# Ledger of designs, part 32: VH-VL binders against Protein DJ-1 homolog C (DJ1C)

Target 1, 167 residues: Protein DJ-1 homolog C (DJ1C), of Arabidopsis thaliana (Mouse-ear cress) (q8vy09r84to250)
Amino acid sequence: KKVLVPIGYGTEEIEAVVLVDVLRRAGADVTVASVEQKLEVEGSSGTRLLADVLISKCADQVYDLVALPGGMPGAVRLRDCEILEKIMKRQAEDKRLYGAISMAPAITLLPWGLLTRKRTTGHPAFFGKLPTFWAVKTNIQISGELTTSRGPGTSFQFALSLAEQLF
Key: E = the ipSAE of ESMFold2; O = the ipSAE of OpenDDE; V2 = 0.75 times the mean of E and O plus 0.25 times the DockQ between their complexes.

## First folded at step 19 (VH-VL; framework fv_inotuzumab)

Design C2 (from C1 with light chain F99W; at its last look DockQ between E and O 0.88; V2 from the best seeds 0.78)
Fold by ESMFold2, look of step 19:
Structure C2 (fold): chain C 167 residues (1-167), chain A 117 residues (1-117), chain B 112 residues (1-112)
Amino acid sequence: as target 1 above (167 residues)
Amino acid sequence: EVQLVQSGAEVKKPGASVKVSCKASGYTFTDYYIHWVRQAPGQGLEWIGGINPDTGNTIYRRKFQGRVTMTADTSTSTVYMELSSLRSEDTAVYYCARDYTEGFDYWGQGTLVTVSS
Amino acid sequence: DVQVTQSPSSLSASVGDRVTITCRSSQSLVDNTGDTYLSWYLHKPGKAPQLLIYEVSNRFSGVPDRFSGSGSGTDFTLTISSLQPEDFATYYCMQYIQWPYTFGQGTKVEIK
C-alpha cells in the first residue's frame, strides 16, 4: 500500500511523525515529500525534519492514501503547492483515500474546493473556517474517501483510522 | 426502516406562526441532515433550509431569513421548523427530508399549512 | 444562485413509451473531487416526493431499472425506457452542489 505524507516549513511535527510512524508500522510504504526547495524543513516547533524526496518526484505516482499534517504555516505551504493540489484532486477524483488533520482541512483542503458536502472536523481554532453546516466536532470524521481529525492529541486515532481503511 | 413522521395539518391567520415537527427513526439521528421543502398549490418544490442535528447549525434560503427557525431535539430525534409572520403565500405543504450521501433520500409525509384570514 | 431548468414542462405519453426529460444548469455541478450533484425526484399529488436518481446516474434503492440518468457538467437527462402506469407524475431535478439548493420547475408526464 503506498502512502504520501507531504511536509513543509511549519508542519506540525507530532501530526506528521505519528502519521508516518503508525502507517509504516502497519506495513505501508510511506513517502515523506517536501513541498519546499530542499529536503530539510523546519517544523512549527523548531524540529528539523528530513523528507525522503521533493514533491516534484511524486507528481505522476499513484498513492493508495495521501494524508496531510497541519501546522502553521505548514498548512499554508501545502495549500500553495500546485503539484500537491493536482495530486490531491486526482486522488479524490479517482476515489482513493485522502486525509487531513488539524488546520489542513480548513486551510489546505477548503481552498482547493475539496470539501463540497463533506462532513468534516478540524482544529478548534480553525473550526469557524470550515463550512458551518457540514462541520462536526468528532475526533475522527470519515466522509466518503476523506478522513479528517482535530489536532496533535488525535494524531494516533487519525493514523490508526487510516491504517484500518487502508488494510 | 428509515421513517420521517410529521405533525398534522395547521390552519393559521396572517401574522401568526406555525411550528411543524419531523420525528426521525430507523437511523442514527445525528449522522444525517434534515432539510425542509415546501410546495404551494399549483407550484413546484422550493427549498427552505436545513439543519445539522449534531451541532444545531442551520442554513436558510435568503427569502426566509428572519422568519424561519429550525431546531433539533436529539433526545426525541425530532426536528422542528417554525415559520413566523405568516402570510397567505405561505400556504403550502411542508416536507422534511433527510440528506447526505444520496441527496434527499427519505421524505416525511408532508404537513399542510393553510394561512387564511 | 444556481438555476436549473427542465424541458419539457409537460408531455403526454402512452404506457410503453420511452420518455426523456432534460435538466440544464446555469453553471457546472461538478466539484473538485469530480462528483456531480444532480438528483431526480418523482412526485405525485398527495404523496411525498421520491428520490429516483442521485449524483446524475445512481439509482436509489428500490428504483426500477427502467429509470436511468445521464449527463455531465450542465446538461442532464432522465430516461424512462418503458413508461408504466405508476410513472405518470411530475418529475423534478435538483442541484445540490451549493446553497440555496434549487429544483427545476418540474415536468408533468400525463397519460395520452
Scores: ipSAE 0.702, ipTM 0.891, lowest interface PAE 1.4, mean pLDDT 94
Fold by OpenDDE, look of step 19:
Structure C2 (fold): chain C 167 residues (1-167), chain A 117 residues (1-117), chain B 112 residues (1-112)
Amino acid sequence: as target 1 above (167 residues)
Amino acid sequence: EVQLVQSGAEVKKPGASVKVSCKASGYTFTDYYIHWVRQAPGQGLEWIGGINPDTGNTIYRRKFQGRVTMTADTSTSTVYMELSSLRSEDTAVYYCARDYTEGFDYWGQGTLVTVSS
Amino acid sequence: DVQVTQSPSSLSASVGDRVTITCRSSQSLVDNTGDTYLSWYLHKPGKAPQLLIYEVSNRFSGVPDRFSGSGSGTDFTLTISSLQPEDFATYYCMQYIQWPYTFGQGTKVEIK
């Protein structure tokens, strides 16, 4: 199973690393891709992460799962990446699994129109940014092909849920 | 078995308020949304609004905003719709309906609300 | 608001007849994931409405095979391949891609 985990400046390091590590341990082929011009990016807490490839190299790839970490300004950087937006829209259109954690649902997926009529959870501080009617306060929320979660503390649950769905 | 059971018929005077209940059973109450739909005599179905029982958040049709209040009691798995400042045009059968992502899959039996002087 | 125009308003048919009801929306009911949010309901007086079809073409659980839905974008059709006695009722389409949800005007299927 092929998994994409995109990262950018200000990506939440715990969320990203837990996703990558847990999914790899589960047997997935995980690609960490930078939406920046460099492979090395500094996370939200100052820890540097090294991507495997630039996101441009992922443009034509097909993934079984794309999981978006949160963090600021990481979630914004992901949102503003046109290549990633195209990847994610195709992912959703093809009914392949995708996930977002923390503020990524509200900051990244929502502007892309990928939360339409989907029960969605996210970071408590950004809960008000989610569609009011559809927002739920679960730690893990599965809505069809979409899985969302709340933050660093729920990262393991998030990653494990995705792994369970993937295999 | 999923069931939505509504309260009985109501007769009200203009200007009064009515509160209709919808008791859900056969499923996890907070996993699905509840909507209210009405049908006036000789008319079609009209969506009134909906509630997220998990959060209590609601969405109302604009024409009802200010007059309608939907609430959810998780302890009794019951949703309520209160409509105030009743007028003759509010005479209708009111239905609650369960919704997730696939439309309204289960409906209550309906509650007739008659508004007359 | 999304306008939903249903036709015809009424029709007379006999048991065994093929019945077709159409529904047109003022805008596309397709979201960015490709899902189309149009459902069909059967309603008899004094009874709870019943879901027949969701997302254009999916039969709800327990719905007989004679009911089918088709369409895309803004044009949708409910078909009853062979009308049965229990099918005489009023049918409604509903869009639920955005608030407020809106129903078609309804189609009353009467016995000829």
Scores: ipSAE 0.802, ipTM 0.917, lowest interface PAE 0.7, mean pLDDT 96
ESMFold2 (binder alone), look of step 19: mean pLDDT 93; pTM 0.945

Design C3 (from C1 with heavy chain T30D; at its last look DockQ between E and O 0.95; V2 from the best seeds 0.83)
Fold by OpenDDE, look of step 19:
Structure C3 (fold): chain C 167 residues (1-167), chain A 117 residues (1-117), chain B 112 residues (1-112)
Amino acid sequence: as target 1 above (167 residues)
Amino acid sequence: EVQLVQSGAEVKKPGASVKVSCKASGYTFDDYYIHWVRQAPGQGLEWIGGINPDTGNTIYRRKFQGRVTMTADTSTSTVYMELSSLRSEDTAVYYCARDYTEGFDYWGQGTLVTVSS
Amino acid sequence: DVQVTQSPSSLSASVGDRVTITCRSSQSLVDNTGDTYLSWYLHKPGKAPQLLIYEVSNRFSGVPDRFSGSGSGTDFTLTISSLQPEDFATYYCMQYIQFPYTFGQGTKVEIK
């Protein structure tokens, strides 16, 4: 199974690393892709992460799962990446699995129009940014092909849920 | 078996309020949303609003804002719709309906609310 | 608001007839995931409405095969291939891509 985990400046390091590590341990082929011009990016807490490839190299790839970490300004950087937006829209259109954690649902997926009628959770500090009617306060929420979660503390549960769905 | 059971018929005077209940059973109450739809005599179906039982958040059709209040009691798996400042044109059969993935997949049996002097 | 125009308002038919009802929305009912949010309901007086079709063409559980839905974007059709006695009722389409949800005006299917 092929998994994409995109990262950028200000990506939440715990969320990203837990996603990558847990999914790899589960047997997935995980690609860490930078939406920046460099492979090395500094996370939200100052830890440097090294991507495998630039996101441009992923443009034509097909993934079984795309999982978006949060963090600021990481979630914004992901949102503003046109290549990633296209990947994610195609992912959703093809009914392949995708996930977002922390503020990624509100900051990244919502502007892309990928939360329509989706029961969605996210970071408590950004809960008010989610569609008010549809938002829920669960730690893990599955809505069809979409899985969302709340933050660093739920990252393991998030990653395990995705792994369970993937295999 | 999924069921939505509504409270009985109501007769009200203009200006009064009515509170209709919708008791859900046969499924996990918090996993689905509940909406209210009405049908006035000789008219079609009209969406009133909806509630998220998990958060209590609601969304109302603009024409009803200020007059309608939807609430959910998770302990009894019951949703309520209260409509105030009743008018004759509010005379209708009111339905609750469960919604999420497949639209309004289950409906209550309806509650007739008659508003007359 | 998304307007939904249903036609015809009424029709007379006999058992065994093929019945077609159409709905047109003022804007696309397709989201960015490709899902189309149009449903069809059957309603008899004094009874709870019943879901027939969701997302344009999916029959709800227990719905007979004679009911089918088709369409895309803004134009949708409900077809009853062979009308049965229990099918005489009023039918409604509903868009649910965005609030407020809006119904078609309804189509009353009467006995000829």
Scores: ipSAE 0.871, ipTM 0.940, lowest interface PAE 0.6, mean pLDDT 96
Fold by ESMFold2, look of step 19:
Structure C3 (fold): chain C 167 residues (1-167), chain A 117 residues (1-117), chain B 112 residues (1-112)
Amino acid sequence: as target 1 above (167 residues)
Amino acid sequence: EVQLVQSGAEVKKPGASVKVSCKASGYTFDDYYIHWVRQAPGQGLEWIGGINPDTGNTIYRRKFQGRVTMTADTSTSTVYMELSSLRSEDTAVYYCARDYTEGFDYWGQGTLVTVSS
Amino acid sequence: DVQVTQSPSSLSASVGDRVTITCRSSQSLVDNTGDTYLSWYLHKPGKAPQLLIYEVSNRFSGVPDRFSGSGSGTDFTLTISSLQPEDFATYYCMQYIQFPYTFGQGTKVEIK
């Protein structure tokens, strides 16, 4: 099973690392991709992360799951990556799994137009930016192929839910 | 079995309010949305608004904004729609309907509200 | 607001006839995930509306296979391949891509 976890400047380290570690332990082939110009990115709390590849190398690959960590400005860096946007739109169109945690639902997925009629949760501080009618306060929310979650404290639940759906 | 059971017919005078109930059973109440749709005599179906029972958040069609209030009571699995400042044009059958993935898949039996002096 | 319009507004038909009803939307009903949000309902006097078709072409559970839906983008069709006595009713399309949700004006299918 192939998984993409994109990261950028200001990515939330707990959310990213837990995703990668849990999914690899479950047996997934996880690629960590930088949306920046370099493989090394600084996370939101100052941790230096080293990606496996640049996102440009992922543009034409097919993934069983694409999972977005949050963080500020990490979620904005992901939002502004056109290659990642195309990857996610294809993921959704092809009915393959995708996920977003913390700030990524509101900051990254919403501007991409991927939350139409989607029951969605996210970071408490950004909850008001989600579509009000559709948003919910569960720790994990599955809506079709989309899984969302709230933040660092739910990262293990999020990753385990995705692993269960993959396998 | 999924069921939506509505309160009985109402007769009201212009300027009054009406509150229609919709009791849900056979599913997890907080996992689905409830919408209200009406049909006036000789007219088609008209969407009024909806409620997310999990959060209590609502959305209303603009023409009803300020006159309609939808609420949910999770302890009784019941949604209410209250329409105020009633006019004769509000005479209609009012339906509740469940929504999540398959459009409006289950409907209440309808509640006739008659507004006349 | 997204408007949907149906044609015809009424028609007369006999049992066994093929019936086609169209619904046109003022905007595309396709979202960025590739899903299309158009549904069809059957409504008889004194009864609640009944879901027939969701997402353009998916029959709801228990709906006979003589009912089918098709279309894309802004133009949609409900087809009843062989009209039965219980099918004389008013049919509505509804867009549910964005609020406010809107219904077509209805198509009344009457017996000749």
Scores: ipSAE 0.708, ipTM 0.891, lowest interface PAE 1.3, mean pLDDT 94
ESMFold2 (binder alone), look of step 19: mean pLDDT 93; pTM 0.949

Design C4 (from C1 with heavy chain T101P; at its last fold request DockQ between E and O 0.95; V2 from the best seeds 0.85)
Fold by ESMFold2, fold request of step 21:
Structure C4 (fold): chain C 167 residues (1-167), chain A 117 residues (1-117), chain B 112 residues (1-112)
Amino acid sequence: as target 1 above (167 residues)
Amino acid sequence: EVQLVQSGAEVKKPGASVKVSCKASGYTFTDYYIHWVRQAPGQGLEWIGGINPDTGNTIYRRKFQGRVTMTADTSTSTVYMELSSLRSEDTAVYYCARDYPEGFDYWGQGTLVTVSS
Amino acid sequence: DVQVTQSPSSLSASVGDRVTITCRSSQSLVDNTGDTYLSWYLHKPGKAPQLLIYEVSNRFSGVPDRFSGSGSGTDFTLTISSLQPEDFATYYCMQYIQFPYTFGQGTKVEIK
């Protein structure tokens, strides 16, 4: 099973590392990709993270899951990556799994137009930015191929849910 | 089996309010959305609005904004629609319908609301 | 607001006929995930509406095979391949890509 976890400057370290660790322990082939111009990025709390590849190397790959960590400005860095946007739109069109945690649903997925009729949850501070009618207050929410979650405190639930869906 | 059971017919005078109930069973109430649709005599179907039972958040068609209130009671799995300042043109059969993900997949039996002097 | 219009407003047909109803949307009903949000309903007087087709072409559970849907973007068709006496009803399309949700005007199908 192939998984993409993109990271950028200001990515939330707990959300990213828990995703990667849980999915690798479950047996997934996880690629950590930087959306920046270099492999080393500083997370939102100052942790230096080293990606496996740059996102440019992922442009033509097919993943069973693409999972987005949050963090500020991490979610904005992901939003502004055109290669990642293309990967995610293709993921959704092909009905393959994708996920977003914390502020990524509101900051990253919403501007990409990927939340039409999707039940979504997200970081409590950004709940009001989600489409109001559709948004829910669950710790983990599955809506078709999309899974969303709320923040660092739900990172294990999020990762375990994705692992269960993959396997 | 999924069922939506609505309250009985109502007769009201212009200017009054009506409150129609829709009791859901056979599914997890807060996992789906409820919408209200009406049909006036000789007319087609008209969407009124909807409610998210998990949050209580609502959306209304603009022409009903300010006259309609939708609420959900999760303890009884029941949605209510209240329409105020009734006019004769509000005479219609009112339906509740469950939404998500397949559009309006299950409907209530309908409630006739008659507004007459 | 997204408007949908149906054609024809009514039709008469015999048992066994192939019947086609069209629905036109004022804008695309396709989202950025590639899904298209157009559904078809059957409505008989005194009964609740019944879902026939969702997402353009998917038959809802229990709907007979003679009902099919097709189309893309802004142009959609409901087809009844062999009309039965129980198919006498009014048919509605509905767009559900965005609020307010809107129905077509209806197509009354009468069996001759």
Scores: ipSAE 0.735, ipTM 0.896, lowest interface PAE 1.2, mean pLDDT 94
Fold by OpenDDE, fold request of step 21:
Structure C4 (fold): chain C 167 residues (1-167), chain A 117 residues (1-117), chain B 112 residues (1-112)
Amino acid sequence: as target 1 above (167 residues)
Amino acid sequence: EVQLVQSGAEVKKPGASVKVSCKASGYTFTDYYIHWVRQAPGQGLEWIGGINPDTGNTIYRRKFQGRVTMTADTSTSTVYMELSSLRSEDTAVYYCARDYPEGFDYWGQGTLVTVSS
Amino acid sequence: DVQVTQSPSSLSASVGDRVTITCRSSQSLVDNTGDTYLSWYLHKPGKAPQLLIYEVSNRFSGVPDRFSGSGSGTDFTLTISSLQPEDFATYYCMQYIQFPYTFGQGTKVEIK
């Protein structure tokens, strides 16, 4: 199973690393891709992460799962990546699994129009930016092919849920 | 078996309020949404609003904003729709319906609300 | 608001007839995932409405296969391949891509 975990400046390090590590341990082929010009990016808490590839190398790849970590401005950097947007829209269109944690649902997926009629959870601080009718206060929320979660503290549960769905 | 059971018919005077209940059973109450739809005599179906029983968040048709209040009681798996400042044109059969993900898949039996002087 | 227009408003048909009802929306009902949020309901007097079709072409559980839905974007069709006695009712389409949800005006299928 092929998994994409995109990262950018200000990506939440715990969320990203937990996603990558748990999914790899589960047997997935996880690609960490930088939406920046460099493979190395500094996370939201100052920890540097090293991506495997630039996101441009992922443009034509097909993934069984794309999981978006949160963090600021990481989620914004992901949102503003046109290549990733295309990947995610195709991912959703093809009904392949995708996930977003923390503020990624509100900051990244919502602007892309990928939360239409989706039960969605997210970071408490950004909960009000989610479509309020559809938003739910669960730690993990599965809505079709979309899985969302709240933050670093729920990252393990999030990653495990994705792994369970993937395999 | 999924069921939505509504409260009985109501007769109200103009200016009064009515509160209709919709008791859900046969499924996890907070996993779905409840909407209210009405049909006035000789008219079609009209969406009023909806509620997320998990959060209590609601969304109302603009036409009813300020007059309609939807609430959910998770302890009894019951959703309520209260409509105030009733008018004769509010005379209708009111339905609750479960939503998600396949649209309104289950409906209450309907509650006739008659508003007359 | 998304306007939804059904046609015809009413029709007369006989048992065994093929019946076609059209629904047109003022804007696309397709989201960015490709899902199209148009549903069809059957409503008989004194009864609760019943879901027939969701997302344009998916029959709800228990719905006979004589009911089918088709269409895309803004134009949708409900087809009853062979009308049965229990099918005489009013049919409604509903868009549910965005709030407010809006119904078509309804199509009353009457006995000829």
Scores: ipSAE 0.912, ipTM 0.955, lowest interface PAE 0.5, mean pLDDT 97
ESMFold2, look of step 19: ipSAE 0.678; ipTM 0.880
ESMFold2 (binder alone), look of step 19: mean pLDDT 93; pTM 0.949
OpenDDE, look of step 19: ipSAE 0.901; ipTM 0.951
ESMFold2, fold request of step 21: ipSAE 0.708, 0.588; ipTM 0.883, 0.862
ESMFold2 (binder alone), fold request of step 21: mean pLDDT 93, 93, 93; pTM 0.946, 0.944, 0.945
OpenDDE, fold request of step 21: ipSAE 0.908, 0.905; ipTM 0.953, 0.952

Design C5 (from C1 with light chain T33Q; at its last look DockQ between E and O 0.92; V2 from the best seeds 0.00; counts 0 for: pae E 2.3 > 2)
Fold by ESMFold2, look of step 19:
Structure C5 (fold): chain C 167 residues (1-167), chain A 117 residues (1-117), chain B 112 residues (1-112)
Amino acid sequence: as target 1 above (167 residues)
Amino acid sequence: EVQLVQSGAEVKKPGASVKVSCKASGYTFTDYYIHWVRQAPGQGLEWIGGINPDTGNTIYRRKFQGRVTMTADTSTSTVYMELSSLRSEDTAVYYCARDYTEGFDYWGQGTLVTVSS
Amino acid sequence: DVQVTQSPSSLSASVGDRVTITCRSSQSLVDNQGDTYLSWYLHKPGKAPQLLIYEVSNRFSGVPDRFSGSGSGTDFTLTISSLQPEDFATYYCMQYIQFPYTFGQGTKVEIK
C-alpha cells in the first residue's frame, strides 16, 4: 500500500511523525515528501524533519492514501504547493483515500474545493473557518474517502483509522 | 425504520410567531442534518434552511434571515423551527427532511401553518 | 444563487407511456471531487415529497427501476420508462451543491 505524507516549513511534528510511524508499522510504504526546495524542513515547534524526497518526484505517482499533517504555517505551505494540489484533486476524483488533520482541513483542503458536502472536523482554533453547517466536533470524521481529525492529541487515532481503512 | 413526525396544524394572525417540531426516530439523530422546506398554496417547494443537530449550527435562506430560528434538542431527538413576524404569504405546509449523503431521503408528514386576520 | 428550471411545467400522459422531464441549472453542479449534486422528488397532494434519484442517477432504496436519471454539468433528465397509475404526481428536481438549496418549479404529470 503506498502512502504520501507531505511536509513543509511549519508542519506540526507530532501529527507528521505519528502518521508516518503508525502507517509504516502497519505495513504501508510511506513516502515523506517536502514541498519546500530542501529535504530538511523546520516544523512548527522548531524540530528539524528530513523528508525522503521532494514533492516534484511524486507528481506522477499513484498513492493508496495521501495524508496531510497540519501546523502553521505548515498547512499554508501545503496549500500553496501546486503539485500537491494536483495530486490531491486526482486522489479525490479517483475515489482514493485522503486525509487531513488539525489545520489542514480548513487551511489546505477548503481552498482546493475538496470539502463540498463533506462532514469534517479540524483544529478547534480553525473550526470557524470550516463550512459552518458541515463541520462536526468529533475526534475522527470519515466522510466518503476523506478522513479528518482535530490535532496533535488525536494523531494516533487519526493514523490508526487510516491504517484500518487501508488494510 | 426512519421516521420524522411533525407537530400539528397551526392558525396564526399576522405578526405572530409559530414553532413547529420535528421528532426523529430510527437512526442516530446527530449523524444527519435536518432541513425545512415549505410549499405555499399553488406554489412549488421552497427551502428555508437547515440545522446540524450535532453542533447546533444553522444555515438560512436569505429571505428568512432574522425571522427564522432552528434549534435541536438531542435529549428528545427533536428539531424545532420558529418563524416570527408572520405574514399572509407565510401560509404553507412546512416539512422537515433528513439530509446527509442521499439528498432529502426521509420527510416529515408536513405541518399546515395558516396566517390570516 | 444556483437556479434550476424544469421543462415542461405540465404534461398529459397515459399509463404505459415513456415520460421525460428535464432540469437545467444556471451553473455546473459538479464539484472539484467530480461529484454531481442533483436529486429528483415525487410529490402527491396531501403527502410528503418522496426521494426518487440522488446524485443524478442513483435510485433511492425502494424506488422502482422504471425511474432513471441522467445528465451532466447543467442538463439533467428524469425518465419514467412505463408510466404507472401511481406515478401521476408533481416532480421536482433540486440542486444541493451549495446553499441555498433550490428546487425546480415542478412538472405536473397528469392522466390523459
Scores: ipSAE 0.513, ipTM 0.836, lowest interface PAE 2.3, mean pLDDT 93
Fold by OpenDDE, look of step 19:
Parts: sequence; C-alpha cells; structure tokens
Structure C5 (fold): chain C 167 residues (1-167), chain A 117 residues (1-117), chain B 112 residues (1-112)
Amino acid sequence: as target 1 above (167 residues)
Amino acid sequence: EVQLVQSGAEVKKPGASVKVSCKASGYTFTDYYIHWVRQAPGQGLEWIGGINPDTGNTIYRRKFQGRVTMTADTSTSTVYMELSSLRSEDTAVYYCARDYTEGFDYWGQGTLVTVSS
Amino acid sequence: DVQVTQSPSSLSASVGDRVTITCRSSQSLVDNQGDTYLSWYLHKPGKAPQLLIYEVSNRFSGVPDRFSGSGSGTDFTLTISSLQPEDFATYYCMQYIQFPYTFGQGTKVEIK
C-alpha cells in the first residue's frame, strides 16, 4: 500500500512522524513529500524533518492513502500547494482513503471543498472553523474515505485507524 | 430497528408556541443528524432545519430563523423543535427525519399542529 | 438557495404502467468528490415519508427493484417500471448538497 504524507514549514512534528512511523510499521510504503523548495523543513516546534521527495515528484502517483498533518503554518503551506490540492481532489474523487489531523481539516481540506457533508473533527482551537453543523467532537472520526482527528495527543489513534482501514 | 416516534397532535392559538418531540431509538443517537420537515395542507414538503445531536449545533431555514429552536437531549435520545409566534400558515404536519449519508432514511410518523383562533 | 423543479405536478396511471418523474435543480448537485446529492421520497397521507433513492441512483434498503433513479448534474429522473397498487402516492425529490435543503413541488401519482 502506498501512502503519501506531505510536510511543509511549520508541520506539526509529532503528527507527521507518528503517521509515518506507524504506517511504515504496519507495512505501508510511505512517501514523505515536501511542499517546499527543499527536502529539509523545519516543523512547528523547531525540529527539522527530511522529506523523501519534493511534492512535484508525486504529482502523477497514485496513493492508497494521503494523510495530512497539521501544525502552523504547515497546514497553510499544504493548502497553498497546488500540486497537493490536485492530488487530494483526485484522491477523493477516486474514493481512495485520505486523512487530516489537528487544524488540517479546517485549514487544508475545507478550502479544497473536501469536507462537503462530512462528519469531521479537528483541533479544539480550530473547531469553530469547521462547518459548525457537521463538526463533531470525537477523537477519531471516519466519514467514508475521510478520517479526521484532533491533534498530537490523538496521533497514534489516528495513524492506527488509518492503518486498520488501509489493510 | 430504527424508529423515530413523535409527540401527539397540537392545537394552538396564533401567537402561541409549540414544542414537538422526536424520540429516536434503534441506533446510536449522536451518530446521525435530525432534521425537521413540514407539510401544510395542500402543499409540498418544506425543510425547516436540522440539528447535530452530538454538539447541539443547528441550522435553520432563513424564514424560520428567530422563531424556531431545535434542541437535543442525549440522555433520552430525543430531539425537540419549538416554533414560536405561531400563525395560521404554520398549520401543518411536522416530521422529524434522520440524515447523514443516505439522505433522510428514517422519518417520524408526523405531528399535526393546528393554529387557529 | 438551490431551486428544485419537479414535473409533472400530477399524473394518472394504471397498475402495470411505466411512470417517469423528473427533477431539475438550478445548479449542479455534484460535490468535489463526485457525489451527487439528490434523493427521492414516497409519501402517503397520514404516513411517514419513505426514502426510495439516494445519491441519484441508489435504492434504499427494502425498496423494490421497480424503482430506479438516474440523472446527473442538474437533471434527474425517478422511474417506476411497473406501477403497483401500493405505489399510488406523492413523490418528492430533494437536493441536499447544501442548506437549505429543498424539495421538488411533488408529483401525485393517481389511479386512472
């Protein structure tokens, strides 16, 4: 199973690393891709992460799962990446699994129109930015092909849920 | 078996308020949304609004904003719709309905609300 | 608001007839994931409405095979291949891609 985990400046390091590590341990082929101009990016807490490839190299790839970490300004950087937006829209259109954690649902997926009628959770501080009617306060929320979660503390549950769905 | 059971018929005077209940059973109450739809005599179905039982958040049709209040009681798995400042035009059968991915898949039996002087 | 126009308002038919009801929306009911949010309901007086079709063409559980839905974008059709006695009722389409949800005006299927 092929998994994409995109990262950028200000990506939440715990969320990203837990996703990558847990999914790899589960047997997935995980690609960490940078939406920046370089492979090394500094996370939200100052820890440097090294991507495997630039996001441009992923443009034509097909993934079984794309999982978006949060963090600021990481979630914004992901949102503003046109290549990633296209990847995610194709992912959703093809009914392949995708996930977002923390503020990624509100900051990244929502502007892309990928939360339409989706029962969605996210970071408490950004909960008000989610569609108010559809938003829920669960730690893990599955809505069709979409899985969302709340933050660093729920990263393991998030990653494990995705792994369970993937295999 | 999924069921939505509504409260009985109501007769009200203009200007009064009515509160209709919808008790859900047969499923996890907070996993689905509840909407209210009405049908006035000789008219079609009209969406009033909806509530998220998990959060209590609501969304109302604009024409009802200010007059309608939807609430959810998770302890009794019951949703309520209160409509105030009643007028003759509010005379209708009111339905609650469960919704998420498959549209309104289950409906209450309806509650007749008659507004007359 | 998304306008939904249903036609005809009424029709007379006999048992065994093929019945077709159409519904047109003022804008596309397709989201960015390719899902189309149009449903059909059967309603008899004094009874709860019943879901027949959701997302254009999916029969709800327990719905007979004679009911089918088709369409795309803004134009949709409910077809009853062979009308049965229990099918005489009023039918409604509903869009639910965005709030407020809106119903068609309804189609009353009467006995000829």
Scores: ipSAE 0.785, ipTM 0.912, lowest interface PAE 0.7, mean pLDDT 96
ESMFold2 (binder alone), look of step 19: mean pLDDT 93; pTM 0.948

